# Ledger of designs, part 18: miniprotein binders against q9usj1

Target 1, 298 residues: q9usj1
Amino acid sequence: MFSVGKKISFILPIKGVLQKLKDNAQKTVLLDATWYLPTDTKNGKKEYLESRLPGAQYFDIDEAKDHKNPLPHMLPPADEFASYVGKLGIDRNTNVIIYDRKGFFSSPRVFWTFKVFGHEHVFLFPNAFNAWKTEGLELETGEPRTPKPVVYEGAKLNKDLVASFDDIVKVIESPDAAGVHIVDARAHERFLGNVPESRPGLASGHIPTSINIPFTETTAAGITAPKPEEDLEKVFSSHGLTDKSVPIITSCGSGVTASVLFAALKECGFKDVRVYDESWSGYGKRANEDSSLLATGP
Below, E stands for the ipSAE of ESMFold2; O stands for the ipSAE of OpenDDE; V2 stands for 0.75 times the mean of E and O plus 0.25 times the DockQ between their complexes.

## First folded at step 9 (miniprotein)

Design u5 (at its last look DockQ between E and O 0.01; V2 from the best seeds 0.00; counts 0 for: pae E 8.2 > 1.5, placed apart)
Fold by ESMFold2, look of step 9:
Structure u5 (fold): chain B 298 residues (1-298), chain A 93 residues (1-93)
Amino acid sequence: as target 1 above (298 residues)
Amino acid sequence: SKVEIRIKVEYDGETYEFEFEFDSPEKAKRIIERFLEKLREMGVKEIEVELEADSPELVEWISFYIRWLLYELGFKEVKIEIKGNKLYIEAEV
């Protein structure tokens, strides 16, 4: 099989990153989206303040959130997203290149967030620090650069990229929903219900009808980069995801690693992919109170 | 939306205080930008800014603009504290 007419990729190698940074006609902003699980001893903001790619601004998924919602990192209102990114010097025409220190872990969540609010010039830079060092380029230390704030115009939530709890219920209530797949990015043991969740009050198990693709199946060298597209297609096809037109809803613990699957699926050309933003943090509480919402085992 | 700004400067060995009240954030931004530019042209090396606005969101937005402006004007030590509707800045060259 021969392929003609290459798809453009939002996952950039360092040469593509450097080209965009040198482009005088189009503003480019690097975002450090480093985030760690609450049980981790590391702190992403602290690491950013110590060193970063030159000129990078920090995007904090725990700050850029719906502050009126008790669930973790829920999408902010559109006007609050616009205000947040505008303070980082980002308008709608800005190329946004997002990395995280783990490689391909939290940066896809921020990528998805930009897509949700209609920002098309957004890209991922996996394995950023190693690639930077290998090119002989220096990191920036000391005081981070201060961006000039701008107005971000036209942020509007795209419902086609976000799934709600009600969307999940509709899938569960139609067991012949062969046209919709719910894909759980969590570790297999959590999906099975064999270990307690780290957040209190959550059931152990998974959404009925869902399949498990732990996000690490889509990454290489641990979690430092996504697998090449050909290998990603093999991962997805081995789980029955072969028709690029079927709707997919990704889920995980809190929407972070579900966004890794979102990015991997989009890279492979899947057309209809949504992230269930609440993920297990919201669903698991409901399933703890109503066992008809809960499945366990394979 | 009201914005109240107090700017304290040290100039020629003396401390001076200026107070401003604006009926819009955009007017406040434009006028304060020109005022701070003039102060730096005059050789002012230390500035304190106290600002109050109608909401914490507005105060935070203004703080990002003033922080950027102060660095652009050559201040190197910029300390910022936000408490509700109030903003406190200390800046030195």
Scores: ipSAE 0.013, ipTM 0.502, lowest interface PAE 8.2, mean pLDDT 89
Fold by OpenDDE base, look of step 9:
Structure u5 (fold): chain B 298 residues (1-298), chain A 93 residues (1-93)
Amino acid sequence: as target 1 above (298 residues)
Amino acid sequence: SKVEIRIKVEYDGETYEFEFEFDSPEKAKRIIERFLEKLREMGVKEIEVELEADSPELVEWISFYIRWLLYELGFKEVKIEIKGNKLYIEAEV
């Protein structure tokens, strides 16, 4: 009876988080990755300054991006990423545990970012605030702890986790040959092109050949946590995603909720998953200029 | 967990009010999504949502989802008020 050692999931329950925090053999850093939509009145950084998990640092996805690219939340250069996380006291050997106040919304984007740059010891903590409170643990208030800066070495962009526009074009030009699934995490009406885009100059619709799985189909109790693995399998199988070896590219509006799908797919054991970083913010502009790039309806 | 939802819309010069009761937040989420998508498909430009749940935390969780959905449906002006276990939303395209 080969005990298939249960691969420790990168998604941690509170018990797993507490165990890592108690383990002094390896440095652990909690990251608050709370981000809100531009239409929200809430501010993640402001809320972080008010309360956080003890010792947590704030990872600002609006700061840790390529500022030379006009698109939202594009990956920073590797050196800028390294500099940013080094100032948070994170090195290559640090256990990084990421949470957000919504539960499982923006934290997967930060998780994906760490994976892109080759960080191995990175985890997600869904529904962190509720889990923390339920265990009777206290939040930290007041001025956050200033971490000792460290040098993050060896940051290198893993292209196998990032899809470009050119990668998308290859799929749509040869859908049968590519054997790649493009999965759109946006709402169904957005995917269909039935609603206007909030930004000017973007087409309404989806990438040809893509399938729609709104990221909320993979989350439980709103956006608080991923669904159980069994339920995720049902969701993905219902959309024809049964072969774990088939390459998948996730997309959304700006690359945030695409990362929720990335995390959920990885939890289900899909081996080849990439995030299209430009997502609709970049693609929709191109599709507005070239109608051959645009599909509407289911 | 009990969730009660009231949705008010103006359509074709008339005001419509819809009431829902769910025994599961997941069921509530699913129905709200489908319903609001359909309303938007029909050309509804303004909505009011009232929601009551068993706890303030649950209301907050649901509010995050609804905010995302409204954004995805093209609503640009969204006003949200949370009072205890009650949520009030006004949204306009």
Scores: ipSAE 0.228, ipTM 0.651, lowest interface PAE 1.6, mean pLDDT 89
ESMFold2 (binder alone), look of step 9: mean pLDDT 82; pTM 0.785

## First folded at step 10 (miniprotein)

Design n1 (at its last look DockQ between E and O 0.79; V2 from the best seeds 0.71)
Fold by OpenDDE base, look of step 11:
Structure n1 (fold): chain B 298 residues (1-298), chain A 80 residues (1-80)
Amino acid sequence: as target 1 above (298 residues)
Amino acid sequence: DKYVRIRISGVDPELLRKFAEEVIRIAEKYGIKVEIYVDGDTIEITLRGLSEDTAEWLIFYLRWLAYELGIKVEIEFRKE
């Protein structure tokens, strides 16, 4: 009986979260990674200040980014990441459990970020608020606790988890040889190029050879959680993603929902998944200047 | 009665159509009543018979969709 060791999922149910919180062997930090679209009236930080899971710290993806890069939400330098999370009381050995108020929208971006910098003990807690309430647990209100700053050591960018523009070009130039799937998490109409880009200088369309899997196809209703693994497998299979050994690059508008796909793919056991951090915000500019980089339609 | 009201103005007719179709699709899937009013270049969609929880995730989704479509939308949740 080959005990296929149940790979401990990095996606935790409430029971798993509570277990980690009770475990005194390791420090656990809850991170509220709530982020809304710029067009939304809601603000994640504001909401965090109003209510949060007890002891949760706020991770602001609009702050923890490369400010020298004009593109939205580019990865910060390793030292800046380290400094940022250190101030949150997170060190290399800290269990980091990430949630967002929506459920499974922006938290995967933060999850991916931690993975990129080599953090091992990082988890996602989907539908955290609802799960918390269902268990009869109380939220924290008032002024958040100020964590004791610590030194985060050993932050190093893992390039195996980040795709660059050059990586994309390599796929486009040799699609058959590369054996890499590029998956676009954007809405279908955006992928098709039927929608004008709001930002000037961006082409409309998608990366040649890419496939479109809107990230909402991988989430439960309301984007509260990833679909069950079985359902995810069906989704990915329906798009021709059956071989879990084939490298995948995810992309979207700015790298946030691409991370949702990253998490979903990893949950399904895909071994090689990278996020194209620039996504369309960066790629679209390039494609606008070079039509060979642009595809439209299905 | 709880309802979600969506207002869209000054949008490309084709994009507006696509957005509206998606709203209708979702509404049908979840048994939500849909009312559509057209006044000139403004379309107002009212969704009725939904819970607050449903409204919350639906609004979020629609905002995302609108963002993806480059459509400016006004979305309100009201309790009668």
Scores: ipSAE 0.625, ipTM 0.847, lowest interface PAE 0.9, mean pLDDT 93
Fold by ESMFold2, look of step 10:
Structure n1 (fold): chain B 298 residues (1-298), chain A 80 residues (1-80)
Amino acid sequence: as target 1 above (298 residues)
Amino acid sequence: DKYVRIRISGVDPELLRKFAEEVIRIAEKYGIKVEIYVDGDTIEITLRGLSEDTAEWLIFYLRWLAYELGIKVEIEFRKE
């Protein structure tokens, strides 16, 4: 049969999650992707070891990264991604459902990572612990379940989902001819250049031509879930993003909240969305040394 | 009663004020009682009348905002 133009949402409510977990015909793995800012005292791995959704494995964005790159959270090489997820019991045909406990903050980064390496069966489960509790279901405690390692074949970086610094430069050199929007997920004052960057050597400001949509405009109260699709459409249209065919590159500090925007844009049917993996952590160093790369203010 | 206590400090008074204004905006939106005490260059905000679930997402959001604004923040949550 053929598609008639309706999309299938990758953002699952709890009933959809439970349906996939009960399906014995296709393996499903839950991933706890909980991650906290460096300034937070909480630790996602520690929390996972204390409690988790039944059978969940932990995906550590600080472990599954390019260890040879000093920038934070850079995508791992494809073979290292494959080795990492294979040890979690995930092969190419596994349904992967990703959550961050009570938030909607780091799970989109992991979702994007799977999409980048060509994994088709990947989904997001927002507000997972509260949804689980509301259904009267118990968390798993004690020793985490040991996954049976598998081989993950065919991981290959999809350049259509990742933007490089060179991609950014092409946009800012010819913004009208490029026809690409760069969207910055950081807080407004940081975008304006009114906040000194905490990491040394970074300029304060934003990428020329970029627009600012702080990622919290796309989430429910306190970063718990994405807004409903109709509200997301209003957010994007209020910023001039109405043509679903327009190419978009999302950016932020280090690629985590830019992935929240990626998920929100894809949910609304935007066809061509990439994440700038370096984000300000890489770009800001260059802009500190070359002011032609830097914009400040509105 | 459960409460969230937030102590903020930083070198830019405008950023501190914007942070405090956002806390007040959220408190008004959700019917949360706010007490504010200023002691020198430190602002202490106490929030009461909120559920544990509301406190948890609010703390997470406020830590993100403080990080983005370069504000030093200390947050204490007393559950019972």
Scores: ipSAE 0.756, ipTM 0.889, lowest interface PAE 0.9, mean pLDDT 90
ESMFold2 (binder alone), look of step 10: mean pLDDT 79; pTM 0.733
OpenDDE base, look of step 10: ipSAE 0.613; ipTM 0.842
ESMFold2, look of step 11: ipSAE 0.734; ipTM 0.877
ESMFold2 (binder alone), look of step 11: mean pLDDT 80; pTM 0.744

Design n2 (at its last look DockQ between E and O 0.76; V2 from the best seeds 0.00; counts 0 for: pTM E .750 < .8)
Fold by OpenDDE base, look of step 10:
Parts: C-alpha cells; sequence; structure tokens
Structure n2 (fold): chain B 298 residues (1-298), chain A 80 residues (1-80)
C-alpha cells in the first residue's frame, strides 16, 4: 500500500501556524505582507505599525524589489533579497509564515519571492487576522520588535519559477509546440481590452493565446483565503487546466495577483508554474509598440 | 444603519452597467441590499445591511475592480 504521502500544504490554518510557533526546534518568523493598490487610501506599513500578529515583521513589496527597473514589482537581485530578509531575522532554516490584512492578496507575492530564491520553509496563512481573532488571540500593538539581523545564505534565483518576456514570446510564436498555458489573473474587461489602461503607453488587451482566470475566482469572498482545493480544481478544470504536468505561466498587472494564481495552482498540484514578473506593466508597453504581441476580445 | 456608498463618474454607460451588474451579483450572493442610482455617466451604489467586516471586503473588492477597469471611485463607509 503505497502511502500516498500527504501533500504537506504550504497553506496553513491557524492550528498549523500555532503549532509552528510553539515548536522551538525551528525558528519561525511571521511576515506581514500587507499591500494595497496605489489608488487605495490605506497603507500596509502604516497598518502594520498600528497592529500586527505578535512578533510579526513587515515585508514591503515596494521596498524589496529591483529599484533599477522602472516596473513596479520586479524581483530584486538575489543578494538584495538576502540582505533584506536577513535584516528581518530570517535565514535559510527559518520557517517563514506570510499573511496580509486582506487575507490572500499580497502575501502570495512574497511567498512566490521566497520560493524563487530557494527558500524551502515558507508558508501562507490566509485570513490571518480573522483567524487570530476567532481564536481569542490578541494582536500586538506599539513599536514592533527589532529582530536580530542574520545572514541569509544561498539565495539564488530559480529561473524555473520566473517567466521572462522572451519566454512569453516563445509561447506566442509556437503555441502548439510549447504546450504552455498563459493564465491572466486580471479582470475580465481588462483582459478583453475594453477598458483603457491607467498607465500611459500601455496597450489594452491580453497576451495572445492566454486564458483569463481573474484571481478572484480562486479566492473566497473578500479575497480572504483561497478556495478549498476541491473548488480550485473545479475552477481550473472549467478553464481546461486539468493536466498537472502542463507548464503554466501566470500574469497580471504587476505580478501580485499572478502570484495568487501561482499559489492556487501549486495548491492543486500543478508541477510547473511560473510567474511572468513583468506582467502587463511591462508587456503592455511592448504590445503598444508591436501589435503582433496584442490580442483583444475573448 | 451601516452602509457603503460608492460613486463613479465620467465612465462609459456600458462600463458603468457592467460594473453595477457585478456589484449586484456579489451583493446578492452575500445577502446585501443594493441601491443603485444611475444618471448618465454617473452611478451611485449603496450597500446596506453589512457587517463591518463584510463592508471592508466589499470596499476592497470594489476598489480592485475599479482599479482594474480604470475607473475612479469615491467610497463612503458609514459605520453607524
Amino acid sequence: as target 1 above (298 residues)
Amino acid sequence: DKYVRIRISGVDPELLRKFAEEVIRIAEKYGVKVEIYVDGDTIEITLRGLSEDTAEWFIFYLRWLAYELGIKVEVEFRKE
């Protein structure tokens, strides 16, 4: 009887989080990855300073990025990532549990980032605040604790988790040969190209051959958590994503909600999932200059 | 009564309609009462019967949707 190895889910319920926090055998760091849209009046860092899970550190996706790239959320260099997380007290052996105030919006981006750089012990804690409150646990207020800096060793970008523009072009040029699905996490109307882009110089539409799965189709109401695995399977199957061995590239506006899809797909056991880091912020610019890169409609 | 009010202006009527329909769909799913007023290129949507948590969820979703659609929205949340 081959014990079907229980897929250790990287998505943790509160019980799982508490268990890890109690386990003294391994250091655990909670990361608040709360991020809001630029048009939002709320600020993740500000809210973090007001309240957080006890002992949580803040991971700022607007800071932990490639500052040399004009795109909004490009991966930082490996050394910069290492430096950033090291200052948060995270080393290679640290259990990293990531949450956000929305529940499951920006935390997957940080999760993906850790995976990209080869961190093994990284987890997501959906709906963290509500779960915490429901358990009668208290939030931390006041000045956050300053962690003892550590050295994060061995950060290396795993290209298998990151799709480049060139990777996208290869798919477009040879869709049948590539056998790769490109999944766009943006809203349907944006995917169709029916609405103007908020940023100047971006085309309206989608990557040719891509399919649209708004990331909200993979989340519970209010974007508090991913849907249960069974429901996720139904969602993906309804879009023709049934073969878990087929490579998938996720995309969105700036790489954040694409990571939500990444997490959901990984939860469902898809083996080869990459995030197109440039997403539409980068691609739309290119498509604006080259119509062969642009598709509109369904 | 607690309510969330969103106001959108300067948008194509068809887009406004689509936006409104989406809001209605979601609201109905959660048992939220919806009031919609449309005047030309302006739409005002009022959501009632919301818990604070639900309201926050809706606000976030609406902001995201608006962002995705390139629509400017004004949001008012009355807690009492």
Scores: ipSAE 0.570, ipTM 0.827, lowest interface PAE 0.9, mean pLDDT 92
Fold by ESMFold2, look of step 10:
Structure n2 (fold): chain B 298 residues (1-298), chain A 80 residues (1-80)
Amino acid sequence: as target 1 above (298 residues)
Amino acid sequence: DKYVRIRISGVDPELLRKFAEEVIRIAEKYGVKVEIYVDGDTIEITLRGLSEDTAEWFIFYLRWLAYELGIKVEVEFRKE
């Protein structure tokens, strides 16, 4: 007799969120991961301090990073990740539910970060504030709740979820033998090389062999939620991504929107998906010095 | 009554055209009314017929696209 596996989505509707929050058998922590582009005047931490989902803690992707690496948003060392989340009251057995207050943009980056360090009970809550309002629930205001710090044990970087520059080079030097798709979440004109990069010293263009799927093609109503799985399947298949067993590496400018693609691909059942954490911020500098690393155009 | 206004100046004409075309494409997809005005060295795009929720994600999309293209934009939402 054989048993058929049941696919469990890590993307929770509000009823699933509320059920986990009421479950006294396992601790659940909500994380507000709201983050804005450098050119935006809004500040996610400031908004969190004014209001949040009840009991939510703030996860700052610009604080929880490798501070010794000049590249933006690089994953922190495992011990610093453990220390950071432990101060938020999160141990290895905690259910972690991550939201952006109004978008679906930075929460997948935090989701990926937890997965990278081996935290398996991690979930995404898209369209959180609207869903909360529609359910007739109130936001929390005033002083945020102070969690009791805990020890987070066993944080270890899972290399199967992170791609290095060397991994990229192996793909572009022998694309047929590698059998890996590199998928770029950046806007199309940036991928083509038709605009200068804002950071000095970066080439304009893309990684050779890569496919461009701007992350907004995977989201509904702009960027409030991922598209339904059936629609995601159509997006990926229209770009030739049909075999769920083929390894995929996602990339973007600095690893944030690449994580949106990571979440979308995993939701569709792609088995082997990695994020190239350096993304263009690291690769583009190398490609500026070595034209064999650079492609432009369609 | 409610509108989103985008002001852009000092941008490569071809890049500005591509940005404006994308704004128009998305606006048409969501049934949003678009008006475009040129005033000196400034181009002004006004989007009308938006709910507050629609305006918020539209503004975020526009800021993301502008950021990706290296375009500096002034974006505002008004209830008038």
Scores: ipSAE 0.647, ipTM 0.832, lowest interface PAE 1.3, mean pLDDT 88
ESMFold2 (binder alone), look of step 10: mean pLDDT 76; pTM 0.690

Design n3 (at its last look DockQ between E and O 0.75; V2 from the best seeds 0.00; counts 0 for: pae E 1.8 > 1.5, pTM E .747 < .8)
Fold by OpenDDE base, look of step 10:
Structure n3 (fold): chain B 298 residues (1-298), chain A 80 residues (1-80)
Amino acid sequence: as target 1 above (298 residues)
Amino acid sequence: DKYVRIRISGVDPELLRKFAELVIRIAEKYGVKVEIYVDGDTIEITLRGLSEDTAEWLIFYLRWLAYELGIKVEVEFRKE
């Protein structure tokens, strides 16, 4: 009887979260990763200061990035990541449970980041606020708790989870040989190249050979949570993604919604998923200079 | 009555049209009433008959779409 070990999902329901919080054998830290688009008037940090899950710390994707890179939300160096999370009281043995106020929008980016640096005990808590409220639990207000700083050891970038521009080029140059699927999480009209880019100097279109799966197709209404696994399977299958062993690279505008796809694909058991960190913010600039890198239409 | 009002201005007329069409399609899917006013390079869309949850979702989606389309959007949500 081959006990097909039920792969413990990294996506936790509220019951799972509460269980981890009650378990004193391992330190657990809740992370509020709320981030809003530039087109939004809301601010994640501001809202965090107003209310949060009890004991939650704030992870700011606008701070925890490579500041030397002009592109938005590039991965920080390993040492900077370590320093950042250490100040949040997180070490390598800490259970990290990540949520955001939207439900499943920016939290996957932080999840991916932790995975990139080799953290094993990291989880997502979709629709956290609603779930918390439904259970009759109270939010924390006032000044957040200042955690005791700890040393995060062993942070090392796992290249297997990050695709570079060079990786993309390799796929484009040899699509059949590479056997890699590039999945673009952007809106369909943007993918087609029918609209101008919000940032100057970027081409309009998509990476040649890429598939468009707007990240909203993988989420419940309101982006509160990922779709159930069964539904995700249908979505991915409808786009030809059936073989879980085939390498996938996700991309988007700046690496945030690409991470939503990353999480959804991982939930469905895809074994090799990487995020193209530069995404269109970086690629579009390159494509603007070299038309061979640009495709338009379906 | 609860409503969401979206205002877009200073954009290419074709882009405005496309955006409006997308909003209409979404609204229809959720059974929301849509009012559209066009004045030059400005389009104003009012969505009525929404639940609060639907409104919040739509607002987010529209902001995302605006971001994706490289356009500025003003959103007003009247809850009462």
Scores: ipSAE 0.505, ipTM 0.796, lowest interface PAE 0.9, mean pLDDT 91
Fold by ESMFold2, look of step 10:
Structure n3 (fold): chain B 298 residues (1-298), chain A 80 residues (1-80)
Amino acid sequence: as target 1 above (298 residues)
Amino acid sequence: DKYVRIRISGVDPELLRKFAELVIRIAEKYGVKVEIYVDGDTIEITLRGLSEDTAEWLIFYLRWLAYELGIKVEVEFRKE
């Protein structure tokens, strides 16, 4: 009762960020991971080039991907990840603090990507620009700083953090025996399958047995930050997610918002959380050809 | 007087109606006034009586819904 469980938090408040930036013993790199929906008028790279947190490097999720895969946002091969982040001045021992201008939208995808390749010193900084301004700190303008490239050693995909299509099939073929929850971060209307998929070749609906938690349920208004842990626990428990030992696979349209759920679940202490990287972009194609893979409705 | 305006055209009429219904439901939840203008396959929705914070949230949410449903939208926010 008088003891609090030790929480290893990867979500940093401004004071924690500043402490790591001041640490002379270990290098810290800030990453601007801003990505906007195609329906948005803003451009993350353009904004980064105009201003950024001091010393931040830009992580482009549309560049750091598997370019041989037609599916959007797929994880890059490990050696390409290593090459990409090495050019940003990041080695395996670098503290990586990731922000995005929305606050808690695209940065979790990049956080998950680092975790997948075994990077342990990776953190999220939600609501970064507001926190920076409130602290009285200035943004960096003009030409971005040029990092000195380094070699990133030992990038290896951690299968415990990624779900494959075969993993999904195993769950839906024996849901009770599998004991795994599939959680869909997409908008409720897309999950239901009541409206046609506009993207060619995708079925309308969801993965059988999956639970819909639109990612906005886990964020503060305006998606500037995750909800506090206590409120996140209420969100998850209201959807039947109370046993922190039960494995969870998150999914969405293309893997970005599924990573928001990943981060929120990990913050609440869920022990076994994976992202289904293909998400509906891959699954929906198969379900379009095989209706046994498809569910609709609530 | 602050407003958010959304224009949608060239989309399936059934999908248009579904999207409009979603916008109306969220507007009611936040106590936001809704004006809808329909002309053929074009719909224009104007949301009024909102704070700047509510407008920023609604703009993101509506763009996210549009993206999720594959709807192309034009969104305008006017602060004054």
Scores: ipSAE 0.557, ipTM 0.793, lowest interface PAE 1.8, mean pLDDT 88
ESMFold2 (binder alone), look of step 10: mean pLDDT 74; pTM 0.659

Design n4 (at its last look DockQ between E and O 0.77; V2 from the best seeds 0.71)
Fold by OpenDDE base, look of step 10:
Structure n4 (fold): chain B 298 residues (1-298), chain A 80 residues (1-80)
Amino acid sequence: as target 1 above (298 residues)
Amino acid sequence: DKYVRIRISGVDPELLRKFAEEVIRIAEKYGVKVEIYVENGKIEITLRGLSEDTAEWLIFYLRWLAYELGIKVEVEFRKE
């Protein structure tokens, strides 16, 4: 009887988080990855300074990015990532548990980032604040603790987790040969091209051959957590995603909600999932200049 | 009384309508009372009888949706 090895889920319930925090054999760092839309009045860093899970450090996706790229959330260079997380007290052997105040919105982006650079011990803690409160645990207030800086070694970008514009073009040019599904996490009306883009110079529509799965279809009410695996399977199956071996590329507006899909797909056992980092912020500009890159409607 | 007031405006009336319908749908699902006022291409929706937790996630979702639909949204949350 081949014991089907229980897939160790990278998504942790509160019990799992607490267990890791109690385990002194390995250093554990909680990361607050709270991020809000630019149009929102709230600020993740500000809220972090007000309250957080005890001992949590803040990971700022607006800071930990490629500043040389005009796009909003491009991956930083490996050395910059290493430097950034090292300052947070994270090394290669550190258990990294990522949460956000919304529950499951921006934390997957940070999760994906760690995976991209080869970090093995990284986890997501959905609905962290509510879970924490429910357990009767207290939040930390006041000045956050300054971690002891460490050296993060061996950061190397795993290209297998990142899709480039060229990768997208290859799919468009040979959809049947590529056998790759491009999944857009944006709202349906945005996908259809019925909505003007807020940023100038971006086309309205979607990548040809892509399918639309708004990321909210993969989350519980309020974007607090991913749906249970069983429900996720149903969602993906309903969109024709049944073969776990078929490569998938996720996309969205700026790479954040695409990562939500990434996490959900990985939870369901999809083996080859990449995030198109430029997403529509980059692609829409290109499509605006070349109509062959643009599709509208369903 | 605790309420969430949402004011939306935009160029496309159909998108505004779709947004409003989504709010109504959610409100009905959670048993929230809904008041809707439409004037000069602006829609004001007031939600009553919702918990603070519900209000918080709803506001976040609606902000995202508004962003995705390219409509302007203003939210007032009265907690007491």
Scores: ipSAE 0.615, ipTM 0.844, lowest interface PAE 0.9, mean pLDDT 92
Fold by ESMFold2, look of step 10:
Structure n4 (fold): chain B 298 residues (1-298), chain A 80 residues (1-80)
Amino acid sequence: as target 1 above (298 residues)
Amino acid sequence: DKYVRIRISGVDPELLRKFAEEVIRIAEKYGVKVEIYVENGKIEITLRGLSEDTAEWLIFYLRWLAYELGIKVEVEFRKE
C-alpha cells in the first residue's frame, strides 16, 4: 500500500535498483515479467532463458493465473500465488523489482498482482535493458539461477484493489451518486465500437460512462517507461481526472494495460485505484447479451 | 541498412488509414524516416534511421495497435 500524505516512489531508476541489489540487510529478487501478445512471434520465457538481468527470475502471467477461469490472465487464488512466488524465492519481506525487457507493458500487471495479495516491498524498473546497457552492466546468460523455495505466508486478496462486475454495474446505474471514474486503456477505435472483437461473443464498444485513455498516452520513451508525474498529471487532467480522492477503476481487454494505467495513476497520487480484472473479455460477453451495458462512440 | 518494414491489410480502410497515420506520427516524433508503398490493396511502410532500441519498442507498440484495431500486420526488422 502507498503512504498517505507523501509520495512513495515505487518506480526505480537504475541507481535505485542497484542500491537495493547491493543491500545485504534486505533480500531483493528481480522479476522478468516480459510478455507478448498472442499474435507476436516473440516469447518472453524463451527470451528470459537466453538472457536476463543478473539473477532475475521469470514471472509468467500465463502460469500465475486462475486456471479454472476461461477469461485471460485472471488473478490466481491466493494460495496458488503464494506457492508460485515462494518457488521463486520470494517471501513477504523480499524486495521485488519487476521489469519488462525493453517495455513498460506487462510489469505493471505483475506489480498490481503483488499489491493485490498484500506484498508491500514491490517496485517497477522501467526501460530496464536500455538502462542496464547504458550503465555498462552485463546481462546474465546460460542457465538461469535456481532459487531456494521459501514459504510465502499471509497472501490474501485485497478487494480494495480489484473491481468486480457488480462494482461496474453500480457505477453505470448511478454515475453521479457512485462518484467513480472508469478508465479504459484500449485503443480509441476499439473503445468507440468501430472494431469487431476477435473473440466470439463480445460486443464492440465500451462500458457506459467510461473514459478512454489508451495506455500509450501515459508512457514515455515510446512505451518503455511511464511519463514523469507532471506530464501524467496533464494527461489525466485533460480527461477530467483531477481530484486524487475520487475512486478510479481501470479496464482494458484483459487487465494487462489497465495495470499500466493503475501504476500511472498511483504515481500521480490517486488514492483509490482498482483494476477490473475481467476487463472487456468478461464485460463484453455480458454487454453482448444486455444492450443496457453497452455504449459506443465518444 | 537497418529498417522496420510493416505490411498491413484488413477489411476496413478507415482503420488501415488510422494505423498508418499513427505510424507517421511516431516516425515524426522520433525523427524516423518513413516511406509508404501501396500496391493491390496492400500497404507497405518502411521506417529507417532508427536505433535498435527504438525499433524494438516501436514494433511491439505497432503489433499492439494492430491487435487492437483488428488489422493483420506482418513486421520485418532488418538489424544490419
Scores: ipSAE 0.753, ipTM 0.892, lowest interface PAE 0.9, mean pLDDT 89
ESMFold2 (binder alone), look of step 10: mean pLDDT 75; pTM 0.680

